# VHH binders against Cytidine deaminase 5 (CDA5), part 5

Target 1, 346 residues: Cytidine deaminase 5 (CDA5), of Arabidopsis thaliana (Mouse-ear cress) (q9s7l8)
Amino acid sequence: MAQQYKFVFTAEQAASEGVTDHKKLPKLIRKARNLVKAPSKVGAVGRASSGRFYLGVNVEFKGLLPHFSIHAEQFLIANLALNSEPKLTHLAVSDNGTVFQDPCYDCTRFLKEINNAHQIEILIKNAHGRDGSFKSLESHMPDEFGSESILSAEPSLLLMERDNCLALIDEDSAAGGISSNADLCSFLKLEALKAANKSYAPYRKCPSGVALFCEGEVYAGWYIETVDRTISLGPVQAALVDFIARGEGKGFDKITGAVLVEKKDAKVGQEDTARKLLEKIAAPNCDFKVFHCQEERKDWITGAVLVEKKDAKEGQEGKLLEKIAAPNCDFKVSHCDEELKDWIKL

## First folded at step 1 (VHH)

Design d9 (framework vhh_8dlx_2)
Fold by ESMFold2-Fast, scan of step 1:
Structure d9 (fold): chain B 346 residues (1-346), chain A 121 residues (1-121)
Amino acid sequence: as target 1 above (346 residues)
Amino acid sequence: EVQLVESGGGVVQPGRSLRLSCAASGFTFDDYGMHWVRQAPGKGLEWIGNIYHSGSTFYNPSLKSLVTISRDDSTNTLYLQMNSLRAEDTAIYYCARKYFSGWTPEYFQHWGKGTLVTVSS
């Protein structure tokens, strides 16, 4: 999925517009506002370790609740992921190029998922609102970085290369596929599976991916999870980032096909959200289908599974089930069916 | 920042007992469940057990008769008591914290650098 220059600028392209370093990121936002064909104004700009500059826009969908929207910072991170950028070095949020905004609090927590989070510098506006200074993400959120030595080492973090080792389930593949062109249906299934295999879902283990079809081209995106205050980005929203960035100003009403691949019986499902969004924005004849996947067999699974019963006097919290795997110990906690309580797997 | 510092390791003879400590700082200790994990030379990680913020404990069944986990919330300290030590208990021992708010990483959220226990005659 090659990126058009609409939402990415080489160092040379940025320099030709007077943006020779990260201190001039707000100038690029104002300039890009007149150059990109997007549904809203540019709200975020970032510099990657490659030296390229990436843009993010706020995307709101008329008649839908706020949780369907894409924040400019989420757009930027999805755009980095789609272009296989391993690191973000600098981020600025600004209206009209000269008026600075502090990054969204929840979105700064989203940035914490990136593998070089300790080294990311964000623009924080001064008390007068007319100027700002770059501060490390860690210095801006010191208490949130206590866990980062573990997050950065194991497992793979956001923007790092990833393969979730997912395969389509045969039974679901046969049930009510896309009714139009069969070759297209097969192609979209494979592209959505490829996207699901790139999905960042370390906390709830429900990776998913979406492929969209518009006038001969395929656009794709994947679920990107966060640890705190849920600014997780859904796979349809991520695919729409790809659509906006590479679609050359095409309207959403030109999207005529869509496939979602997610795990069967996922505790965090994407189907209802994806269907509602596509019904609102896509072509009236858009064919949307859901297919299910499961993890490939992995050897060497052994461990202790812990189940704690709900304390009747202690809140509304469910039971926690803890799993570990050997020889590399990854400890997993999930809410458990009461029929499996007190079960220990060695 | 969050810090976990294990101590109490060293060389001990088989059949003896040993108590390890973990000093926690940089967070509200009594809001978190805590874990003990060990790694023997040339082997993978082995989970020993945990203690919830409520004081409830759960142990690896193969180790349950040999270990006791406790905590002192007034001093922000986690303990692991080991009895009847064997040569196979030679390992680096780590204490670790899980994320408490219902968001749970696939791995331990934070852990110390460990303390070495060598059981040798």
Scores: ipSAE 0.000, ipTM 0.097, lowest interface PAE 20.5, mean pLDDT 71

Design f1 (framework vhh_8fcz_2)
Fold by ESMFold2-Fast, scan of step 1:
Structure f1 (fold): chain B 346 residues (1-346), chain A 122 residues (1-122)
Amino acid sequence: as target 1 above (346 residues)
Amino acid sequence: QVQLVESGGGLVQPGGSLRLSCAASGFTFSSYAMNWVRQPPGKGLEWVSGISWNSGSITYADSVEGRFTIIRDNDKKMVYLQMTSLKTEDTAVYYCAKDYWSGTEFLPYDYEGQGTQVTVSS
């Protein structure tokens, strides 16, 4: 008699609802209206390369401006990311939860961020508007794929596995902070940092993550950026996707704790938006804290100290570095004054 | 090139009604939130109402809540402001504005139109 809230379907579960393949995605939109039991109607359905089906719903917050909302397509992409799906294969969208519609242009631009964007098939209406057919995203908008692929030069694209190599700054990682496993705040801080390390922020380089606490459970999400500013998904909104998808219908007013991890003095900051949203929807006594991170210096060679006298003979510099540098280390010979020795620590 | 053209303003008596229209071109209208803002004589800009790209989220300033209704028609690329129970304090130039945001921060309105004058007097 408990209400069912379901946002992820195995191929077998979808088949039991009459959705045996991607061509039946519009049927899953109609069926899912009764399965999710949320105040929002299903607006997007996708099939991942794993064979699993994912739902997205529009989430709106009463009394807040439109930019706080979560679009169904943003929800779907965040849901895929939260479940570590590397590829989206097929997508169908609806603005009323009953009939499929062509996806909006902004939605299709968001899909372009995904590593397999060229192969994503979207459901497009036929000329008479009754039925649709799947068209590749590239075939539907070839001009968007042709020339300006700055993303092709990035080390990873949206939905690809990533680690931003972020660590809490000294002020927030002091002794007694992250070492306290019994402290809820310390646990949320680590979960938010983990989320920030998954954040997709290729344009403005300001990754961030949020962890939410509700009745013994933790939900998390991260900032997902797009090339323009209109459809980027904030970390608190992404964490609310996790909350809705896994929270079994709990109200937002049950959220009693939240932690944001973002870069100090970030060009794109998340604190003000997260605070305003949580003040409106979360428990009246919800504890919200912000901690700062920075990129861990991965090119720093632990145990290697380059100290050379300016009067050293040519060729002796390389021999010293061979003795102290790591086996896979690229090194530069530098002349060092005695004064610098006190500032170099191993 | 983004273009917004407002119309429907005029002189109306207190308690009356007007419907403002905004015709949009030069961008994918169905992908952006739209707003109405106004500038009363001798005052700065005041935000009036906003509507999300799919009409799913609608918000109003406290001063107009219950009296004004914002509507959009994505097929016609139009946004409307239905004004009822008009007060002398509603006298202003009304502008249609395309909202731009990063999904996390409220940013200044961009792509404002030329405006339409609403005058509420006897």
Scores: ipSAE 0.000, ipTM 0.191, lowest interface PAE 18.0, mean pLDDT 72

Design f10 (framework vhh_8fcz_2)
Fold by ESMFold2-Fast, scan of step 1:
Structure f10 (fold): chain B 346 residues (1-346), chain A 122 residues (1-122)
Amino acid sequence: as target 1 above (346 residues)
Amino acid sequence: QVQLVESGGGLVQPGGSLRLSCAASGFTFSRYAMNWVRQPPGKGLEWVSGISGSGGSTTYADSVEGRFTIIRDNDKKMVYLQMTSLKTEDTAVYYCAADWLPYGSETDYDYEGQGTQVTVSS
């Protein structure tokens, strides 16, 4: 009697398991780990402002170095982002679902990137008790808050809606009659671009996204950066969070296609890590391709040039065009124009 | 009810070959990734090789890549490790191990066998 696993619970589903409020979050870790036999010593569970509950588990890849792994807290945050949750309200971390663990310093730095970080409550063990109490993240790590540096100028923080205003670098359409494979590749390319446009990369400005193809379904994820590069989550890892959470226990060996979209000559490149990981876990002869993107220059060049460019793209009609971000970014035009001039250094 | 039974171990000279077999019963074999893990004398467990539930993906530790081949037969509920160009440092007890999920730690498995001894010596 094999059971599948769940990584997202509605408030009603959680209540049916005896979790009627955030104080009972650790019960969901125990339930989930009983459904998911291996792997992980540690799990994480979070409550979003929507009232939904999200799980995270450690994901380790046999034969790969630890830096390829996904930590339970990283999994949880990626799961929130993938479901467009705007805020995390409560977080608990537990070993075996019965012993509470304080989130590690590195994982709490990841949490600090979230737009409501000051208000996030984390379960901290009581000195004399076998239980814990919820304390604000800021109260737990006061010295880590306060800088208005580059983040104060950022139009959005992690978990906020964002559009990086990225477009694929123009390539001639190689209409060649490799129709089904070319169509799949084009679809994955647009899904990976869509993911890259959601990527959180405020420190090094190298957003990226990945789309994976498995048995007729697409799974996607994007690079989520922290000030400490060591704990940033790569786009393949984020896409694998989507795959694990929605793939109903499918093996990684059924992933037959993958596309990475990243900036050309990115200082923080994802290709090597993504390729090495997919070569170890994905289907034999999984088709992995890399495409490049750049910021839209609508504030730098005339609208007439942008309109002509869009109209010149024959075959952009129909469903595929709907899969990319709107041509109009939600980004403040004035900030975009000033920053683009400094970046280009003409 | 769940059993993993290894066989095929023994004494072999350096440069020789051995094929290990693992017979599985009591679980849905095709749903589990299968692994070979070894424990050299006086050392901890070392993951050697893994194969996905479908058999479509294989992974090897750097120390054995190019020399060992992992194979599975889901109809017979068997997993094999074909070892060639054996070295004295391959001497260990070899365990067959099953993982329910496509991901897992190198040392934590859902099911493990009792092990089979491989000795490489002249």
Scores: ipSAE 0.000, ipTM 0.317, lowest interface PAE 12.0, mean pLDDT 74

Design f11 (framework vhh_8fcz_2)
Fold by ESMFold2-Fast, scan of step 1:
Structure f11 (fold): chain B 346 residues (1-346), chain A 123 residues (1-123)
Amino acid sequence: as target 1 above (346 residues)
Amino acid sequence: QVQLVESGGGLVQPGGSLRLSCAASGFTFSSYAMNWVRQPPGKGLEWVSGISYSGSSTTYADSVEGRFTIIRDNDKKMVYLQMTSLKTEDTAVYYCARFGTEYDWPHSAFDIEGQGTQVTVSS
């Protein structure tokens, strides 16, 4: 009578459930719906380049506006990011675990932020609406990958390893000038800062992270931005993805501590949204603290990009190291598709 | 009774390495995050490193990041701190600790059960 709250499956674990390849992803959704308890049902399943399978569930908060909710596709992408998966290869979506749906337009735009977006295969319904076939995201939305596409504005680097080079503003957290790194608040500050340093915030440049404390364990997540703010995932929501995926079915009302780290001068802050959500779902005695960070300036050149360049002449290859002057940020791209390579060389 | 027994400390030269061990008993070890905290001579407690209940997530204080590694073995009910590139400022009594579930911030949130293990870094 094992308690089941599985949101990550190894290739071997998926195979033992009869899912031996990506074409059987819909089978995993149907089985997984019995492994996830209320308030959510499995709505998305993805395969990563590691061979692991990831689940996403829709999470709605009673008494809060829909923009506080976590869509199944957002959950899945946050879960991939939390597990340091660099690529999503295949995705299937279902509204009820029995009928397969084409991903909605907004959720599909979220997928475009991923570094290998052109090559992500999504399950699309056939003409009869029962069976599906995998189709590349670019083939499904060719207009979105043209000259006006989001990929031409900047490289889509969601899921790539990232360090925003943020540090906490040097202030003593204890009244009277006495500081200690031994308290829970100090530990949560460092976890939230670590999360903020992984935050994907290319459009509004306001990275942020959250750490949650529940019954001796810490859960963390970070802001994941899209060009359309309405489908971006807030840092508290991302931390709740971690909480649901690793918390073994604990209720949100067991969360007793929370820390948000965001930029001091953020024009679009997360504090008010985080506070409203936590007041609704967390323990009545939950402590919520906000700390500020800023970019650390080490030098004038902080970014370096290693790009594979193929010479069309007789199979010769070259690797280029190009430096992007990005003070306080470090980007690492070692192997990317042709369009992304051309963009970052410029 | 909850028991945490630290060991592995000693005298070491600057640049040296040392591995601390903590043996846990009296509670469901695999259900709790574990931490290492230290107390330098004449100073207060300083948090050093933390590891989640499953071992999937680790955190480090800026002063030790890149030099120390926290590891746990849930089957053996052990947590370890692997220390490399030791500096004189790492001299302290080291304790392993759990978070206290009922502690109010800004009070110390750690349940320190053991006597600690002394680490002395000197030439």
Scores: ipSAE 0.000, ipTM 0.393, lowest interface PAE 10.9, mean pLDDT 73

Design f12 (framework vhh_8fcz_2)
Fold by ESMFold2-Fast, scan of step 1:
Order: sequence, then structure tokens, then C-alpha cells
Structure f12 (fold): chain B 346 residues (1-346), chain A 122 residues (1-122)
Amino acid sequence: as target 1 above (346 residues)
Amino acid sequence: QVQLVESGGGLVQPGGSLRLSCAASGFTFSDYYMNWVRQPPGKGLEWVSGISGSGGSTTYADSVEGRFTIIRDNDKKMVYLQMTSLKTEDTAVYYCAKLSYWRGDTPYFQHEGQGTQVTVSS
């Protein structure tokens, strides 16, 4: 192979480039310009709890407003998520690979969403700008910790394993629909749904996912939310992180198919942003489709039909409720109170 | 591909009985809750009855409770609706439906095919 395009390094591979521990993270950024092909400069490098090292690059799209862009720290976090890394331990950022910078405020809000974010160590410049030292994210921005209680309703944080238990709304059921294995659109639809089920959307509850098709291969990504929605990462941008990291330097103009899966009537919709971005960068004949989903697990708890059964033959006493199981969710039988029983019977 | 094929409809006099059948294919039948829904002339779809995958639990709309019985045969992949004491207001096209999705308190049913026409008149 003439070149390797690489955004993930094992500990051994990093050591071969002279990066033997987290103190050498700045060296990996400088080396990365010769090791990876990217649409822009490497701006972030991180070490995961697995011992692997990850790169992030700034991605700007010619002719589009800056807020369509992917910041190096957002790229890095999406890259960690795509590789199922549960924890980031160390991070260094750079403007151009030669001058190290403190992470910007907007990007540190992204880091704060990660489980154990208070323990992430970031490279901070000393007061005179010459050398840096690693400081915990919490010690660098203590006022930002301890006030983020809106996640109390959700058991998982960013980078934690999740399944949103989303299912597609079948609007073509009367017409027969398309078989899941019949064509590319059905396959991309399934991959985009898988991506939406990994989406981190704890604040506005609008998970979404995108699948892209390029030259026989599929790339996918999902919406990753922060408390400030304006700095959240869209699902097309996340899928482009996958495309850049695994696509071996392919141009965006080779993308010929795309599917977005998002909630119907989502307060935070992705269709307009995804369409504008793909129209600008993808192949002129790129086919873009949008499908809608809903939360079977959450619908079960709040609005699903509960089947009331009186005095089960199994030797149960009193009334039982039979819960309708979603494909990826538990099935439970339990006793319920009188008010709930009246609601169920209609 | 999920397919549901209804049969057994026809013309019946008020007070009469009729048994509807639904043949299912393309999915693991015993894992899914099955329903009967109907569409009276000039009206929208209304839910009639439901049965759990095991057959252990059944539910009915107030308008049909005590008159209709839903049953299933998982070995044959069949759902049935036994209708007794039929009334003119039971006149409708009847569809067998797999519960697919929820939107708040509103169930979305996957129903495929033409249904089976039930007409209750003298």
C-alpha cells in the first residue's frame, strides 16, 4: 500500500512514532500530518482508557457557513464513539500542530458530556505560553462542574453504551414496502436506524442517525448533543467523521447515497442541515432519503397499551399487566393500581 | 416482508354470527401482539380487539366487549375474530393488524391487504 490513512493508533503503533505515553501526545499531532490524509490540519489528539490514541481534524466546507464545520475536538469525540471507547483519559489540542492551545470553551462543553469528564486531563499552556502541563478538566473549569443535573433522568452519559430502542414508522405498509435486503436504500435505512439507536440526545430527546454510501462501503454516524444545542454535532457531520477516518482519503464527491433517520416532528431536526451539506459536497447524483422513527421503549412507559389480565392461571393473585415488548426491550408482567387500569381499558 | 391476509367476511342478519380469519407470514408470529381494526363506511379506522403473542391476554373495545372473542393459533400462524350478536353498526371492512409503533397514546398498526367486508343488514 503506498499510503496509510490512520486516525486510530494502538499503543505499539504510537510508540513506533515516538509516542510512548500521554506526555508525548504533542509529538503525535506533529507526526500525524505525514501519516494521514485529511481535508484539513490535525488539531486534537487523545488517549483512551484502552491505551489507543485518536486523532481529530478540523473540517471546513467551502461555500458553507462556519457552523456546518467539524471542530477537531468534536471529530475526536465522534471518533472515540465510533470505536466504542468508553473513556477519554488525556487530550492535547493545537492550532496548527506547532503551537499548542487550551481547548476552546465551546469544545470543552463537549468534553463535559463524557462519563468521568472531571478526570479527563488536558494539556494547558503555562502562564508564559512556552511549556504546558496536564490538568484535570474539572480543575481547569471548576465552575462548569456540579450544575449539570438535567441528566438525572438518563442513566448513561456520552461514550457509555446505549440503545435508544427506536423503530421505524412504516408509512408504506399498505403499499407492501421494500424488503430490507432488496436494495441499497433498505440497507442504508437499517444502518441509519442502528446509528440513531446509538445517538446521545439527553437534553432535547431527538436522537438521529445517518448512513452514507461510497464505492461499495457504508459509513455511519449519529447526533451527539451538548447542553448548548448550537455546539452539538449533527449526524451527517458524525458520519463524515467515519468517512474521513475509514475512507482511505476518498473525496466527498464519491458519496452517492445517504439516509437520515430522525424522529417525526423532532424539535431539533436534522434534515435541512444534512440536505444542504450533502448538496454541496456529495456526488451530483447523490440520492438522499429521510425516514422517521419513534421510541418504542419510552412509548411503552408513557403511552403504550398495557394489557390487563385478571388472576393469572400461573397462580398469581390479583390483577396482572402484560407489557408489549419492543424488539430490543424487556417484556414484563406486573400488578398495577386502579387508576392505571382504568386508563388502559379506555 | 410482513403479510396479513384477512377472510371470512360476508352479509349477515342482525343478531347473527360470523368468524373472521387472518393468515400471517414474514415474521416470527408468536413474538407479536395482534389486533383487529375496522373501518365503517365514511369513518376512520377504529381498534376492535387485541391478543398477546402467547394468547394469554386479550383486550376489547367497549362497543364489542362480551360479543366478540379474539383467538390465535401460533402453530398455524392464524388470528381469528369470533363475532356474535352482530349489529348494523358493526358493518365495516375488518383488517388484521400487527402493532408496529406508538406515537404518544396512539398506536400505529401495520395492516396490509384489502381486509374483509362485514355487512350486517336484513
Scores: ipSAE 0.000, ipTM 0.094, lowest interface PAE 22.1, mean pLDDT 71

Design f13 (framework vhh_8fcz_2)
Fold by ESMFold2-Fast, scan of step 1:
Structure f13 (fold): chain B 346 residues (1-346), chain A 124 residues (1-124)
Amino acid sequence: as target 1 above (346 residues)
Amino acid sequence: QVQLVESGGGLVQPGGSLRLSCAASGFTFSSYTMNWVRQPPGKGLEWVSGISWDSGSTTYADSVEGRFTIIRDNDKKMVYLQMTSLKTEDTAVYYCARGDYEPLWSHYTGFDYEGQGTQVTVSS
């Protein structure tokens, strides 16, 4: 039955629904629409390089403006990111499960941000919308793949593993170390920080993450940016994708706790949007808290290759880096005859 | 071994009603979209109606919308076509067909399997 995999299907599970290849993808869209409690009008379905199938539905919130909504393609991309899928191979969109639709042009901007974008195939409808053919994203949007498209993040693109090397500011840190036995607020704070460290924010440099609590379970999501701000997916919306996909049909009114972690004094803040959305949909007693983070020692070691002298005592350089580098930041060491101090900025 | 067997056809007067049945075997019926298509005398195949694997979506050709209803029973592995307000233009051999809704108007070319058909004649 596997109710927790409502929006994710293995190849075997998809085959049992009559989907043996990507051409049968619309069958899964109809199933997905029956699993959400928020209104759904369209659906998206994607096949990942892992062979798994992922679903997305549009989600609209009663009494809120359209920019609070989650588009089906945004849902799909967030669902892929939440499941650590590095590549999308095929995408199809259908209005009612019987007629193919071209993916929203603006929403396909998310697809261009993915590392394997040139190889992604999207279903493009024929003139009557009754059939279509898979075409590479590049052939559908050739102007977007010119050399000027380097406005995307370097060294990593959307769906690639990342760590933003963010840490909570001292006043917001837990008294003790990270522990599953800490109080709920401390746990949600750390989960939201983990989400913020996965956030894709190459244009405005304001990563953020949200953790939601519902009936003993935690759901999380992070800000996923595009060059067009209106198509960007907020962290609370991304966390709601996780909630819908893994929450087994629970209503939003069962969400009783939420934490947002974002950069202090962010030029593009998420607090007002997240608060207004949660006030409309979450439990009346939902406790929403905001904590701030900052990039730790970016001017020192973050993302750097450390040069180590071959004749130095083994491990001395590593101990120094442990004191300088951010707690959640990765670094590489290479060996050469250079002085180590020439690579460390004091 | 996939098999689709249609029944329920016959002679009916204009304005009358008739219910067609299709019995499926040899595959996981509840995993497939099912369709009805028809072939009028001396003409090509015409798609009539489709129903999704879960009954959550049904579609109809403009010529039959509001007059025909497609239903399925996954436990019995049956699909039905309830026809009302029949017209002489509805005279055709009716076939049950397995396949996706997409393309919506694929005729027989979008279907994996088709049955032997059942004759419907609408005449005074």
Scores: ipSAE 0.000, ipTM 0.103, lowest interface PAE 20.5, mean pLDDT 72

Design f2 (framework vhh_8fcz_2)
Fold by ESMFold2-Fast, scan of step 1:
Structure f2 (fold): chain B 346 residues (1-346), chain A 121 residues (1-121)
Amino acid sequence: as target 1 above (346 residues)
Amino acid sequence: QVQLVESGGGLVQPGGSLRLSCAASGFTFDDYAMNWVRQPPGKGLEWVSGISGSGGSTTYADSVEGRFTIIRDNDKKMVYLQMTSLKTEDTAVYYCARELWGYDSPTFDYEGQGTQVTVSS
């Protein structure tokens, strides 16, 4: 029988494999070994607050240093982010499919970035290494939670919805050359920008995103940052998580187009890493282009229509808008019988 | 196998200039971003600057931006740090480092022996 290439399971699909709750996560890893084709072994399985189950695999790239690799836990978190899951509830990790392990140090630091990190339950092995029990990440590694920064106390943490409000600049620029396919490049450019706008980059403020083209389909991913001196996940690696999870076993050598969107003069740049990885794994004729973005001005009113009660004092509606809007803001004023002051972005 | 050899350090007065050099061997130089990091006396390592494999992108720590320039010569397998307007706070051992790919902070491996920069009156 055929392999199914599944990296996401509904509660019903998991139950059909005998996985009715989080206590049976180890069973899903064993079953998944026979259900997926991947460059490496299934190494992580998680349950999200939605009730869906997610797989992560260790990905190594032939001819590249191990530091380019995607850890199974990083794969899992990227897969959660790609599917807009707001919370991870339970995690089990396995080395090379043989035994269960505690998450590695770097992966533990990665998990700390999630908005419900202190409540995530990790399968931890018993002293004899055979059986395990779920323990909260905080109770397992309390010292790690003391390093939480003020930046991570902002409204948006990893797996929370975000929009970085980025817009493209220098639209005709391409990494090392001129666009060889303008229509495809334009589409990938917009997909990479959408990915960059989802990027989690709270420490260095250098969000980025990548879109990949393979046999008529587009795969995308974004940079996921961790606290300084720990391992982050690059946008190409995140896009490859999407490629593996949704690409039904396609080889990387079928990737024929790629676009990176990142900030110009970023303190953490992705171009060199992305280029080296794609040159090694993608199709020999793969077109890789880099475009730059910058934050849009965050004004409540860029082009607006103000609707006001007819008896409002004449001329005050425009003055209020002018005080808070960007210089050279285009806006329109409309009057109505009902009292309603509202602003519509055009 | 991989070797990085720093040179060009020395004693200089505040406001002076120095050019540090790093000679690389044992790997495909053009395929790696290169960085300079420093260790001031009694303090930990501090990242200073980075340059992409092609030389097309450079990054700098806020403390050195506008004063330092990182350059590379891929034909000679060299990376340089041109330092101007030196301050006493720039006193440190400077290390050349090959970047670890796919990481958010400027992380590195294959640190060389270092070169001492002393800025004093």
Scores: ipSAE 0.000, ipTM 0.106, lowest interface PAE 21.2, mean pLDDT 72

Design f3 (framework vhh_8fcz_2)
Fold by ESMFold2-Fast, scan of step 1:
Structure f3 (fold): chain B 346 residues (1-346), chain A 122 residues (1-122)
Amino acid sequence: as target 1 above (346 residues)
Amino acid sequence: QVQLVESGGGLVQPGGSLRLSCAASGFTFSSYWMNWVRQPPGKGLEWVSGINSEGSSTTYADSVEGRFTIIRDNDKKMVYLQMTSLKTEDTAVYYCATGYRDEFSWLPMDYEGQGTQVTVSS
């Protein structure tokens, strides 16, 4: 009830602003400049399959390099993920809130990571540069979708519900503490782990999550990866999207605690970037702590693997585990007797 | 296929100058931020300099500020590093890479270049 800054609109709320369908997205981006109090101008507006509308703003941090920044399109995608939206249907972007632009090339490649990405409609400028028309992402970038017909090496499942099946390795290992409240540290650690379990990291297998504490409230976000390695969104940036969208205009200097959960010796580590950003923007007394995680399987899954036989039919073990394992749980099995797995319960 | 090919390294005396080049192919070069990073003998990778997609904004590590200049030519799909007042501490293999620091692989695989060796010695 107290929410003063709107980054999410129901279909009814959007209609009250004169936005009755996706063809009116340009109207919402212009109006959002007066409705959303953000660090930067509204640069993106999207419609989800739920019928809700989402805003994205460019976030730049003074005194930090551009790569720490959050692009409006990245903000929008993180906002969709934070609200468990399974699909983006339509997208419009504008650098000034008054002139519409084609989404940047990196951002359109990022959109490719979304399930059913080829069906996303994006507002593209016509030959006159003033008006635009919605075109499918596939028709705008046909070469990007043609290659998927040959190899499906990695799943493009961004925005799908997931569980990375991660658990903490060492709960007591601290790189400096969240001071004055041990329960708070434990809570932030759990929230950061939950965020890491939602992380989209299909290419480098380095999921991570961040939880931030500000004046009694917790904000969280997770690493969202792209195949090109150029527009991936870090977990601290994703958590700041949550902070901006739900924090009712609070300044970053009120963030007093932060926890990062990432894999130990991750090929793509987040600690350095998160620490540098928080040192610049958060409260001077903000304690930043890092914990490490690893993939964990339930005992019933490991029990199944332990009783495997070399002559079992390949693939049947995977089908059984798919039925009983958490969604998107990362696991591998050796050959096993189907009958041995049918009754394994713990 | 995405390719980055570095060149221009060599042996140079302290106080000397070198110009490194990076030729890009296989992607829309004008849409990507470009970086120079280096790996000194027995040390990890360190970021040296960056330039935005338009070439209008540049940034440098404190150790090279005022001595190195990063430039790009989008028509030729090239990024350059002009190095002046070279020090023995600048001895390293130099790589060009695209993307942001938290996305940067210590050895960038998809945008992997061979690197170019710079040796500063008397």
Scores: ipSAE 0.000, ipTM 0.121, lowest interface PAE 20.0, mean pLDDT 71

